VH-VL binders against q09693r1to98. Designs and how they scored, part 7

Target 1, 98 residues: q09693r1to98
Amino acid sequence: MKILASSTNYVLHNRLSNSQYEDARSKIVNFGGEFTNDAAKADYIFVNYSQINRVRRELRTIGTPLETCVSCKLIVKIDWLNEPKESLTPGNPYVIWH
Key: E = the ipSAE of ESMFold2; O = the ipSAE of OpenDDE; V2 = 0.75 times the mean of E and O plus 0.25 times the DockQ between their complexes.

## First folded at step 1 (VH-VL)

Design Pa7 (framework fv_patritumab)
Fold by ESMFold2-Fast, scan of step 1:
Structure Pa7 (fold): chain C 98 residues (1-98), chain A 120 residues (1-120), chain B 113 residues (1-113)
Amino acid sequence: as target 1 above (98 residues)
Amino acid sequence: QVQLQQWGAGLLKPSETLSLTCAVYGGSFSGYYWSWIRQPPGKGLEWIGEIDHSGSTNYNPSLKSRVTISVETSKNQFSLKLSSVTAADTAVYYCAKGLEWLPTDYFDYWGRGTLVTVSS
Amino acid sequence: DIEMTQSPDSLAVSLGERATINCRSSQSVLYSSNNKNYLAWYQQNPGQPPKLLIYWASTRESGVPDRFSGSGSGTDFTLTISSLQAEDVAVYYCQQYYSTPLTFGQGTKVEIK
């Protein structure tokens, strides 16, 4: 199934090569998700980080603090896109913030 | 002033496991990523991987299947294990400090280095 | 992986003269959202670990002499030593920290002529 159906998704570019970023964007679309260049519109934000505090700092630098993001549901490790066998819920091991 | 002190076995035979430890003095261990970087004799630098105080790791994909970095937060120490060594793993191994405020890291403090020689 | 290529592999410069080292990345290390270049420079003296000189392509680390300067953006970067001193004999490395894995240039050896 389209495991990202009805979701709007953002990819945080830091720690990703341009090739990895484009690969992630392509996978999101292939899994049924909508891609956005505006983190403030995202349901899910995919990151190449394991620590939420680093993600918080990076999102502030692009003008989208997590504290003010009303659409933001989950911050997800980018590795999930390589093997999306389980749906994204707060309990998923790839989810680092909810 | 931050100081990194490193130690471990310097002489290995092929197929053995390399084990090195780095201790951090003079600064906070929490809030930073700590890296291992190696340098074969007369050659350039290769990043191995990094760990933070909670045990969160990132590894160089070229070494990921053989590398384990672990942390002992109570001692402000982190350690490198590299399995199945060959002569190609002969290098000076450095531990190094990253920066918390950066989304990715450059290294402001380095250990002295440990020469690891792999020979039959 | 981002490949870092330095040029030249080695150079000999007279005391007091300008030394220039180039570093090229296989893809841009400029992050458009914060307008920062994720590029650092290190100095390695014989028998010692690398020492940070420059970060964010042009910001000099505390304690580093002002004769060292970094410039460039995107894929093409330069480390300049405006007036070479005896203690500057070393190998210099550039490093990108834009994406994982972190990668270094092959190094440039600076010698006195």
Scores: ipSAE 0.000, ipTM 0.584, lowest interface PAE 16.1, mean pLDDT 85

Design Pa8 (framework fv_patritumab)
Fold by ESMFold2-Fast, scan of step 1:
Structure Pa8 (fold): chain C 98 residues (1-98), chain A 120 residues (1-120), chain B 113 residues (1-113)
Amino acid sequence: as target 1 above (98 residues)
Amino acid sequence: QVQLQQWGAGLLKPSETLSLTCAVYGGSFSGYYWSWIRQPPGKGLEWIGEIDHSGSTNYNPSLKSRVTISVETSKNQFSLKLSSVTAADTAVYYCARGGYSYGFDYFDYWGRGTLVTVSS
Amino acid sequence: DIEMTQSPDSLAVSLGERATINCRSSQSVLYSSNNKNYLAWYQQNPGQPPKLLIYWASTRESGVPDRFSGSGSGTDFTLTISSLQAEDVAVYYCQQYYSTPLTFGQGTKVEIK
């Protein structure tokens, strides 16, 4: 999918269901993305929005605060991967934080 | 041993605001989520919401429009306000300690509970 | 929301016999990356707050007798009391902490036969 750059690193957050995690990982790889489990190296972090406050705290605990993560370009609602509608930019409704 | 002591008004009239406070003794206040959970007489448990040391909250969507949880970190206290109460809000209200750091919320310490009765 | 359903609603067991309580979640509470089930069990004696028995589906809380054990994975979980004692008369609740809102089962009342 042209909306994702092949060189962009992605991480799937630990508050996803097993099926969400495996489905999202497959889609990211299929779109030509590079997967990483290190949030500090990720350009995109895909999250379950209903867990966003917990995601923020988990990222803060491992030294990558959501509000201050320089290497994390975008925090994205996981639902975007089901039906990519438009480019992942700060103005996209699925982008939570830049 | 961590202890949670809770207090607040026990008898309310419909439309009033419920206010309860929980104080934490004997353990670290920071690094945990602190929750409010209620139980109507003879019924099961309903999670109301949680707060951490930094003031970050998560609320049960069913109560979100009426619930405010706040924290006074200098006193190791957190408080529940529930507005516009009705008879359906009659319950024992518990404060409890959730998981820490990552917010994995199983509850290892509970307050004694406060019975709140809403009657006209 | 993840809905938690327990069975049976009530259970009568003779002293010294095994009690089995089931809990089903409407979606998986197993996180494949860490292989942990985000499920806890509580005991509530009359007039008292709930007491944590088991977390991560099978890890017994400190001070909880070894006659209590938890098992299961994904959506189906079991709490077993291997040899019921008089003090085990209580209501038991399962709880998921995989996602918010945190949700509990409706409870299972354990009584002596």
Scores: ipSAE 0.005, ipTM 0.604, lowest interface PAE 11.9, mean pLDDT 79

Design Pa9 (framework fv_patritumab)
Fold by ESMFold2-Fast, scan of step 1:
Structure Pa9 (fold): chain C 98 residues (1-98), chain A 123 residues (1-123), chain B 113 residues (1-113)
Amino acid sequence: as target 1 above (98 residues)
Amino acid sequence: QVQLQQWGAGLLKPSETLSLTCAVYGGSFSGYYWSWIRQPPGKGLEWIGEIDHSGSTNYNPSLKSRVTISVETSKNQFSLKLSSVTAADTAVYYCAREGITIFGEVTDYFDYWGRGTLVTVSS
Amino acid sequence: DIEMTQSPDSLAVSLGERATINCRSSQSVLYSSNNKNYLAWYQQNPGQPPKLLIYWASTRESGVPDRFSGSGSGTDFTLTISSLQAEDVAVYYCQQYYSTPLTFGQGTKVEIK
C-alpha cells in the first residue's frame, strides 16, 4: 500500500520554486495520493520548512487556522516527500506547528 | 549591531535594467528574510520582494514579471534586478531585514534598513 | 491584497501637544488563535530610511521613546505621540504583515503648528 493512499494533498506553491512544486506533486502521485488545488479539501498540506512563519500567514489567508487543525488536516514539511518512512500523524517530526 | 550597506547604478535610461546590491554586517545572514522596498519621490512605500539565505524568493505580484532577487550567501549579500525600467520606476530603493520564527509569530516587519539608493530613470 | 489607509494625510501639532494618527486595514490583521495584530508603525525623517517604532500593534521597539504608543485591534489602529518634540516632525507609516504582498499606508505627515 502506498503511504499516501486514500489521502487528498495540497502543496503550498508560493513558498516553493516551480521545480520544487512540480517535484512535490509528482512524489505525491507516486506515493498513491490525490492532488487538490483547494487546501480546505486536503488531508495534508505540504510546505517549505524554511518559510514556516510565512506559511502560517498564508494558511491563515486560505482559511486554515494552524493551531486548531491538528486532527482535521496536518501541515507537513515538504522534506518528508524525499524519504517518507513514518505515517503522517501529529507525532511525526515532519508535521509542524501545533 | 546589524548594518545594511547598499550600492548600485543610480541613473538609468528607459528600457534598461536596474541593479542594486545590499551587504549585511554585524549579524547573522541566515534565519532572516531580506527585502527590497521602494519609495517614489514624495510618495509612499512599496514592497518589492524578499529572499532568504537559501535563495527562496517571494515577489510582489505587481512587479513579479520584471523582478529578480538573488543572494550570495558566502558574502552576506543580496541583489535586486528590475528589468525594462520606465520613469515610473524612479524611486529611492531600500534594502531591509525581516524576521523568521520556527513556531509562532510572523515577523515580516522591518527592523533594520539600508540608507537607500536614489534611482532616476530619465531619457 | 490588504489595503492600508491612514488619516489624516497631514497633521499640524504644537510642541508638547498630543498627536494622533489612524490606520485602517481593508480586512482584519488580527489572528484569533494567537491574539496578535500583524501591524507595525514606522517613522521617516527627511532623507532617511523608515525607522521601526512599534510592532504587534502596541509593542514599542527597543530605544523608542515612551511618548510613542500604539493601540487598536482588527482593522482600526492608532499611533499616539503624547507630547510632540521637534525631532518627531516626520512622515509616519503603518504596515500590515498579516499576508503578502506586504503593504503600507500612504503616510501621515506630522508638522509643528
Scores: ipSAE 0.008, ipTM 0.624, lowest interface PAE 8.1, mean pLDDT 82

## First folded at step 2 (VH-VL; framework fv_patritumab)

Design Pa3a (at its last look DockQ between E and O 0.06; V2 from the best seeds 0.00; counts 0 for: pae O 6.4 > 2, placed apart)
Fold by OpenDDE, look of step 2:
Structure Pa3a (fold): chain C 98 residues (1-98), chain A 119 residues (1-119), chain B 113 residues (1-113)
Amino acid sequence: as target 1 above (98 residues)
Amino acid sequence: QVQLQQWGAGLLKPSETLSLTCAVYGGSFSGYYWSWIRQPPGKGLEWIGEIDHSGSTDYNPSLKSRVTISVETSKNQFSLKLSSVTAADTAVYYCARVEDYGDYSFDYWGRGTLVTVSS
Amino acid sequence: DIEMTQSPDSLAVSLGERATINCRSSQSVLYSSNNKNYLAWYQQNPGQPPKLLIYWASTRESGVPDRFSGSGSGTDFTLTISSLQAEDVAVYYCQQYYSTPLTFGQGTKVEIK
């Protein structure tokens, strides 16, 4: 996954499988990004593409980890099963901006 | 120090499948997106698609139905397949590296491979 | 897709004189959150791959001479060669990486007058 220049703190959606979670975390770290478990400290939320509808709903639900992400600017979509996986560019229509 | 070496067949018949491979030397395979770009003779540049070390791909929609990019991490190699080629696919094909932490620009390139499609 | 349009298609400049190449994007490549322009410039010599010159619209790649500079923001960008040298004869491309598919300008051929 790509890391945006000015936003390098990511929180992974907790609905990812363990394998997907670890893979994403590893990629974030290896690419120079920073992983956090605190959504309130994250710049972006990393989510599985297959979970995007649930994530969108959860963003509107009070009390969820996503709702507490005050500084979140972006939901990063990654398709773990199929191609293509979405690039982390500002103008990507499949990326949710806040 | 980083070098991209590419190879593959340079002459194809229509309907055949283009197959190119790019090998990365002198640098980490992880932490970058590995891209294919093509340039028809005397024309501009067209981005084909990219892949990372985990096999995550992104393709140009104009070519998506015919393009497959794959990676072999153990060899620090990635490949391009373009099916059902026509004369319009005649071009110099480049592999390139894109850093995925910051500028997303193409900082290292292969020397290019001319692929000619003719009957 | 974001379309990139360069002007002029060809430019002839005397040695030591300024060369100016323009690039326009069909939509803004400025990201408001970081105030950065997702725009790069490349130089290509015959028979060679493109070489990265400028990224973030105005940051020079390592090893690029100071005579090369990039400017602009939003949709309008400029590559300037303050004093053209013989080795600067090449085709130059702008490229946006604001969104996929990544797209390039059609290129500008710079020659010595």
Scores: ipSAE 0.021, ipTM 0.703, lowest interface PAE 6.4, mean pLDDT 81
Fold by ESMFold2, look of step 2:
Structure Pa3a (fold): chain C 98 residues (1-98), chain A 119 residues (1-119), chain B 113 residues (1-113)
Amino acid sequence: as target 1 above (98 residues)
Amino acid sequence: QVQLQQWGAGLLKPSETLSLTCAVYGGSFSGYYWSWIRQPPGKGLEWIGEIDHSGSTDYNPSLKSRVTISVETSKNQFSLKLSSVTAADTAVYYCARVEDYGDYSFDYWGRGTLVTVSS
Amino acid sequence: DIEMTQSPDSLAVSLGERATINCRSSQSVLYSSNNKNYLAWYQQNPGQPPKLLIYWASTRESGVPDRFSGSGSGTDFTLTISSLQAEDVAVYYCQQYYSTPLTFGQGTKVEIK
């Protein structure tokens, strides 16, 4: 079973080039995850930020504040997609919110 | 105490590129966000964008097609470039620090640089 | 974008009297997750950069005199100068940092009556 199997995933475009964004989407699919364009539907949100409060501000900016994502389990630094050695759990070093 | 010192060319012709630099003294560069804000003469303030020490940026959508903010982390400096200027870009330009923790507002400001775009 | 509207555009207040400035945001700047209002106030003296007075709607920045106070929540905010001093003649701005782009009110000029 692939490492992102049965997950719905969103990528926050902020601080990513279009090439980086498309690369992240491709990796999510290759790892067995489903991609969504709606942050409110995601189980995992991948971000190019280390500080959760910046992510909260950007989610407010796009109209999907974190409080409205009932399905969201983790917010994860995008770099995890490059080297997914450990499964995504609250203790994973790339997780900035759970 | 933190001090922000800014410099750059103050007189431009239409279509030129505005270029300003801000140097940070007396404090840490890492762990903060660094912003540019402008104020047309006799008018209010407009946020241009921000950058962190790693070079990651966020821009005001109204300006993002023309704006580049960059860092020279080894020098504790960040810069603003605004391309294709017009008279509407005439303003005092400020550099500023975003408060520690990344969820506050602007606690330290540079003294400002008047940039005039000739008509 | 969150539009910030101040009132009045200018006001004149006698020395030692109360000055009151209002700020309204086009949408709430109260974040339910931490119950904080992402609202700041700045003072700008002539020829000077803005100076931070208040953040979180009501928290004074270090070194700001206690005659300055902020109040309000959600969309409606007030800056109060309880006893106006000559040095308080300035333009005052509210600013939201709830969402990007960060936006400022148009300013309120405070003068001595």
Scores: ipSAE 0.052, ipTM 0.733, lowest interface PAE 5.8, mean pLDDT 89
ESMFold2 (binder alone), look of step 2: mean pLDDT 92; pTM 0.939

## First folded at step 4 (VH-VL; framework fv_patritumab)

Design P2a (at its last look DockQ between E and O 0.30; V2 from the best seeds 0.00; counts 0 for: pae E 5.5 > 2)
Fold by ESMFold2, look of step 4:
Structure P2a (fold): chain C 98 residues (1-98), chain A 118 residues (1-118), chain B 113 residues (1-113)
Amino acid sequence: as target 1 above (98 residues)
Amino acid sequence: QVQLQQWGAGLLKPSETLSLTCAVYGGSFSGYYWSWIRQPPGKGLEWIGEIDHSGSTNYNPSLKSRVTISVETSKNQFSLKLSSVTAADTAVYYCARDYEEWGYFDYWGRGTLVTVSS
Amino acid sequence: DIEMTQSPDSLAVSLGERATINCRSSQSVLYSDNNENYLAWYQQNPGQPPKLLIYWASTRESGVPDRFSGSGSGTDFTLTISSLQAEDVAVYYCQQYYSTPLTFGQGTKVEIK
């Protein structure tokens, strides 16, 4: 059973090299998740930020402010993808918004 | 109190690479974002980009193809490189601290005038 | 990009009189989620770096005199110096931090009449 099964996932490219971005996409797929290029349609948004207010700014920059992301459940620090031992819940230490 | 000291070469020829360094004193380096901002003589301010202690960057799209910001966390320093300079890159270059990562700047370096001859 | 336009470009005001500087953004910098305006004001004396005066459109930075105040919302903002002092002769910049790239107004030079 894969830990991201039945999820739609977006990776915010800011502060990632192209190879880091592709690595994150590959991990999402390997963990059973579906990838989307549209943040507004994602269940989970993975970010290389520790502060939610910075993420809010970058989402505004790309035209998908958080309030328009109707399906978004969690915003998650991208390092979670390196070794996902716990499922994504609001209490997970890598979750910065829910 | 936090102090930002900056240095680097002030005279360049076209096609050379601009290189500046900023050192942070009297405060924490980690937990903040650090920016480079430039101001052509007698003109307004342009944000170049930012970096954090882990080396993660975000650049102004207008400059992204020519800019590299890097960090030396053990020295509390960050640096700007701008490649293939022209006379249009003549400006005072500032380093600055991004307060609470919001995008406004509470501490600034004194500035370094960089002149690119024609 | 959000373009920031200041008016006037230059302002001459008698000592002790009120100075008013306007800033207009090409799109709203008010974020509905937290109801905050992502706007800052800076003062820059010749040969010096900018100094932060105001953030969140109307909040004074520590150590900034009460004669400086900010107002406005959305796309239209004002910096007011209620009683101009000699040390207030400078160039003033507005800056948005709503989206990247971070952008500044072109500046307003304040002089004594």
Scores: ipSAE 0.098, ipTM 0.776, lowest interface PAE 5.5, mean pLDDT 90
Fold by OpenDDE, look of step 4:
Structure P2a (fold): chain C 98 residues (1-98), chain A 118 residues (1-118), chain B 113 residues (1-113)
Amino acid sequence: as target 1 above (98 residues)
Amino acid sequence: QVQLQQWGAGLLKPSETLSLTCAVYGGSFSGYYWSWIRQPPGKGLEWIGEIDHSGSTNYNPSLKSRVTISVETSKNQFSLKLSSVTAADTAVYYCARDYEEWGYFDYWGRGTLVTVSS
Amino acid sequence: DIEMTQSPDSLAVSLGERATINCRSSQSVLYSDNNENYLAWYQQNPGQPPKLLIYWASTRESGVPDRFSGSGSGTDFTLTISSLQAEDVAVYYCQQYYSTPLTFGQGTKVEIK
């Protein structure tokens, strides 16, 4: 997964609380980002463990493996304490930047 | 033992909206995607779309404009709506569990025949 | 979309004999990240939903008899029933879950000769 060096606020590879997740989401929105459920339209992928297989499938649909995605600017993986948690943004696992 | 029970109206007129519901018993509703799949009489299988417990959906592009899949997590239920039906939408409709979001289906409902006729 | 094509459309096999069903995908369903084939096989009896037999191209679902086996990789796959039993009379479908939309083969009807 790709992580932008200047995107420290969006490095969500560690365990996050719901509030931390919401904070990240808020920042993305404030920076002009828009959420989508279409990986083909996304500049960034915002993933939790409960949707990782779906995200992989979406990238396969595009024709890009997750681990070797060169077009992905940022792939954020959220750790929900080793258990699937309900998404705070249902249907919006991806981010479009305008 | 996971069981899927589905119900809905089986006879429609053209232009009406198909509405089916699937209830999940005996297993976790979260952690899986749930799909609708249809099969015209004597024909093959067509994947319609999927939804997870949070309401995240993915639809077959061939039906996307007419399909809405929704979820009611508190009841462990998810539903299918297909608008503007025609005779081509006559089929047995199945709900199914997408195992671990991979895209293959390990549990199925018994199916609901929906016939569209004038 | 990935198109799935099965062959033959129908197959008549004597009891105890081998039944072979082929499935071809219009593009590879082998994922480079994990080297897995995103291919499943189902059995469907009349009036019943499909039953999962094989996933990951060759992994047998729990409860499925050993006489059922899946093989192949990339674009060409095979479901084999080593010794056809009476209860194996059904329609069999392959299905790819490599990419959306998820797609099925047109089905192969297996009958007793």
Scores: ipSAE 0.025, ipTM 0.745, lowest interface PAE 3.7, mean pLDDT 81
ESMFold2 (binder alone), look of step 4: mean pLDDT 93; pTM 0.955

Design P2b (at its last look DockQ between E and O 0.48; V2 from the best seeds 0.00; counts 0 for: pae E 7.3 > 2)
Fold by OpenDDE, look of step 4:
Structure P2b (fold): chain C 98 residues (1-98), chain A 118 residues (1-118), chain B 113 residues (1-113)
Amino acid sequence: as target 1 above (98 residues)
Amino acid sequence: QVQLQQWGAGLLKPSETLSLTCAVYGGSFSDYYWSWIRQPPGKGLEWIGEIDHSGETNYNPSLKSRVTISVETSKNQFSLKLSSVTAADTAVYYCARDYEEWGYFDYWGRGTLVTVSS
Amino acid sequence: DIEMTQSPDSLAVSLGERATINCRSSQSVLYSSNNKNYLAWYQQNPGQPPKLLIYWASTRESGVPDRFSGSGSGTDFTLTISSLQAEDVAVYYCQQYYSTPLTFGQGTKVEIK
């Protein structure tokens, strides 16, 4: 299921197995996007909202504040474990990827 | 009132594996992250790593290669393993609760002294 | 890693007097998105684990006496004990939780003069 309208750079920030990582990467590429490991360079950030504070901390380390990046980036929730069902980032644009 | 109780062997030989367990009482285990922190005698504090109920971990890079933190959610317990110990690993080891997911620690175990000596 | 440096290493203060402990981070722990400083202070007594005193640089943990206060922003922080009490003799640590690995200052021993 294609969830993105245009091709851009994407980054995954969550704990994934190698197979899950490659699967997500493959899907991103199939959607016309490009995978990157640099969140600061990514136009879209795929995250597991079950660990949103950890992701926030990591993004801070990279230098991409999550809240300030809301105006320039899209947060995509990857529902690997089917929880949580709702976004934990109120006010942030997000897409749920199933 | 949240209480953390920890236990494990306190005396090790070099090259052995440190193993400690922390049990959480009186609180929601799944709502927080849980850390291990150590303190060599007379020295400061070093964060070892953290884990949540799902098994998600973050480790201090200084110890990552030797550290394994695990969780047993059904028992509200999480554990620390530190392999290939040396005298430098002699310390009081604390388990602690991270307030939510932020990374400051509001509840602590009493600590376990682990001494590594030949 | 963010290095935390406290000053002084030890401090002797008379009972009832002000004790001031400084903490400096090697990089800012101020999160621009929420304007919060990811900085905590702890008190540790001998043979005891650290006790959380302050978080978000200036918010007192529940049960902490009013004489304890935290201030500062960015890279420079201060823990102040407005009127030192006997039970305040301890080692105090600052800690950043802005990024992993979480790091602590080396500690400041507060004693009675």
Scores: ipSAE 0.020, ipTM 0.727, lowest interface PAE 5.8, mean pLDDT 82
Fold by ESMFold2, look of step 4:
Structure P2b (fold): chain C 98 residues (1-98), chain A 118 residues (1-118), chain B 113 residues (1-113)
Amino acid sequence: as target 1 above (98 residues)
Amino acid sequence: QVQLQQWGAGLLKPSETLSLTCAVYGGSFSDYYWSWIRQPPGKGLEWIGEIDHSGETNYNPSLKSRVTISVETSKNQFSLKLSSVTAADTAVYYCARDYEEWGYFDYWGRGTLVTVSS
Amino acid sequence: DIEMTQSPDSLAVSLGERATINCRSSQSVLYSSNNKNYLAWYQQNPGQPPKLLIYWASTRESGVPDRFSGSGSGTDFTLTISSLQAEDVAVYYCQQYYSTPLTFGQGTKVEIK
């Protein structure tokens, strides 16, 4: 079973070039995940940030404050997509919020 | 006590690049984010962008295509470059400390007036 | 962008009297997760940088006199100077830090009558 199977995934475009964003989308699909353009519907939100307070501010900026994401389980540093050795759990080093 | 000292050229021609530097004294550099904020004469304040000690930046979308903020952590300094200036970029430019990345500013530089000739 | 609108643009107050400055945001700056209003107030004396007075809408910064107070929630906020002193002649700005870009009100100039 693929590592992102049965998950709905959002990529926050901030700090990503268009090519980096498309690369992340491709990796999500290759790992078996579904992609959404709506952060509020995601199970996982991938971000190019190390600090949760910055992510919270950006999500507020786009009109989808973190608390509106009823499905969200984890916010994950996007680097995880480059080297997904460990499954996504609250203890994963790339997870910045759960 | 914490003090921000800023410097850079104050008179520019259109199309030149604005370049300012801010040095931080008397406090931690690595625990905070650092911002540039400008104020056109007789007008309000506009946030330009921010940077931390590791080089992570966030820019005002209205200026993003022309702005570069950089850091030299070994000197406790950060800098602003704003390319392709016009008369509309005439302002007092401030550096400021973003208290624990919350987004409010507890220490400010004295400001540098930058005038772009018409 | 969250637009911040202050009122009045200018006010004149007698020494020792109360000054009231209003700030309204185009969107709520109350973050329900932590129940905090992401709203700050600054004082700017002529020729000086802004100085932080209040953060989280109502918390005074260290060294700020107790005659300064902040109140309000959501979209409507007030800065009150309970007894105006000569040194309080300045321009006052509200600022939201709920979302980027960080934005400021246009300022309220306070003068002595």
Scores: ipSAE 0.013, ipTM 0.711, lowest interface PAE 7.3, mean pLDDT 89
ESMFold2 (binder alone), look of step 4: mean pLDDT 93; pTM 0.953

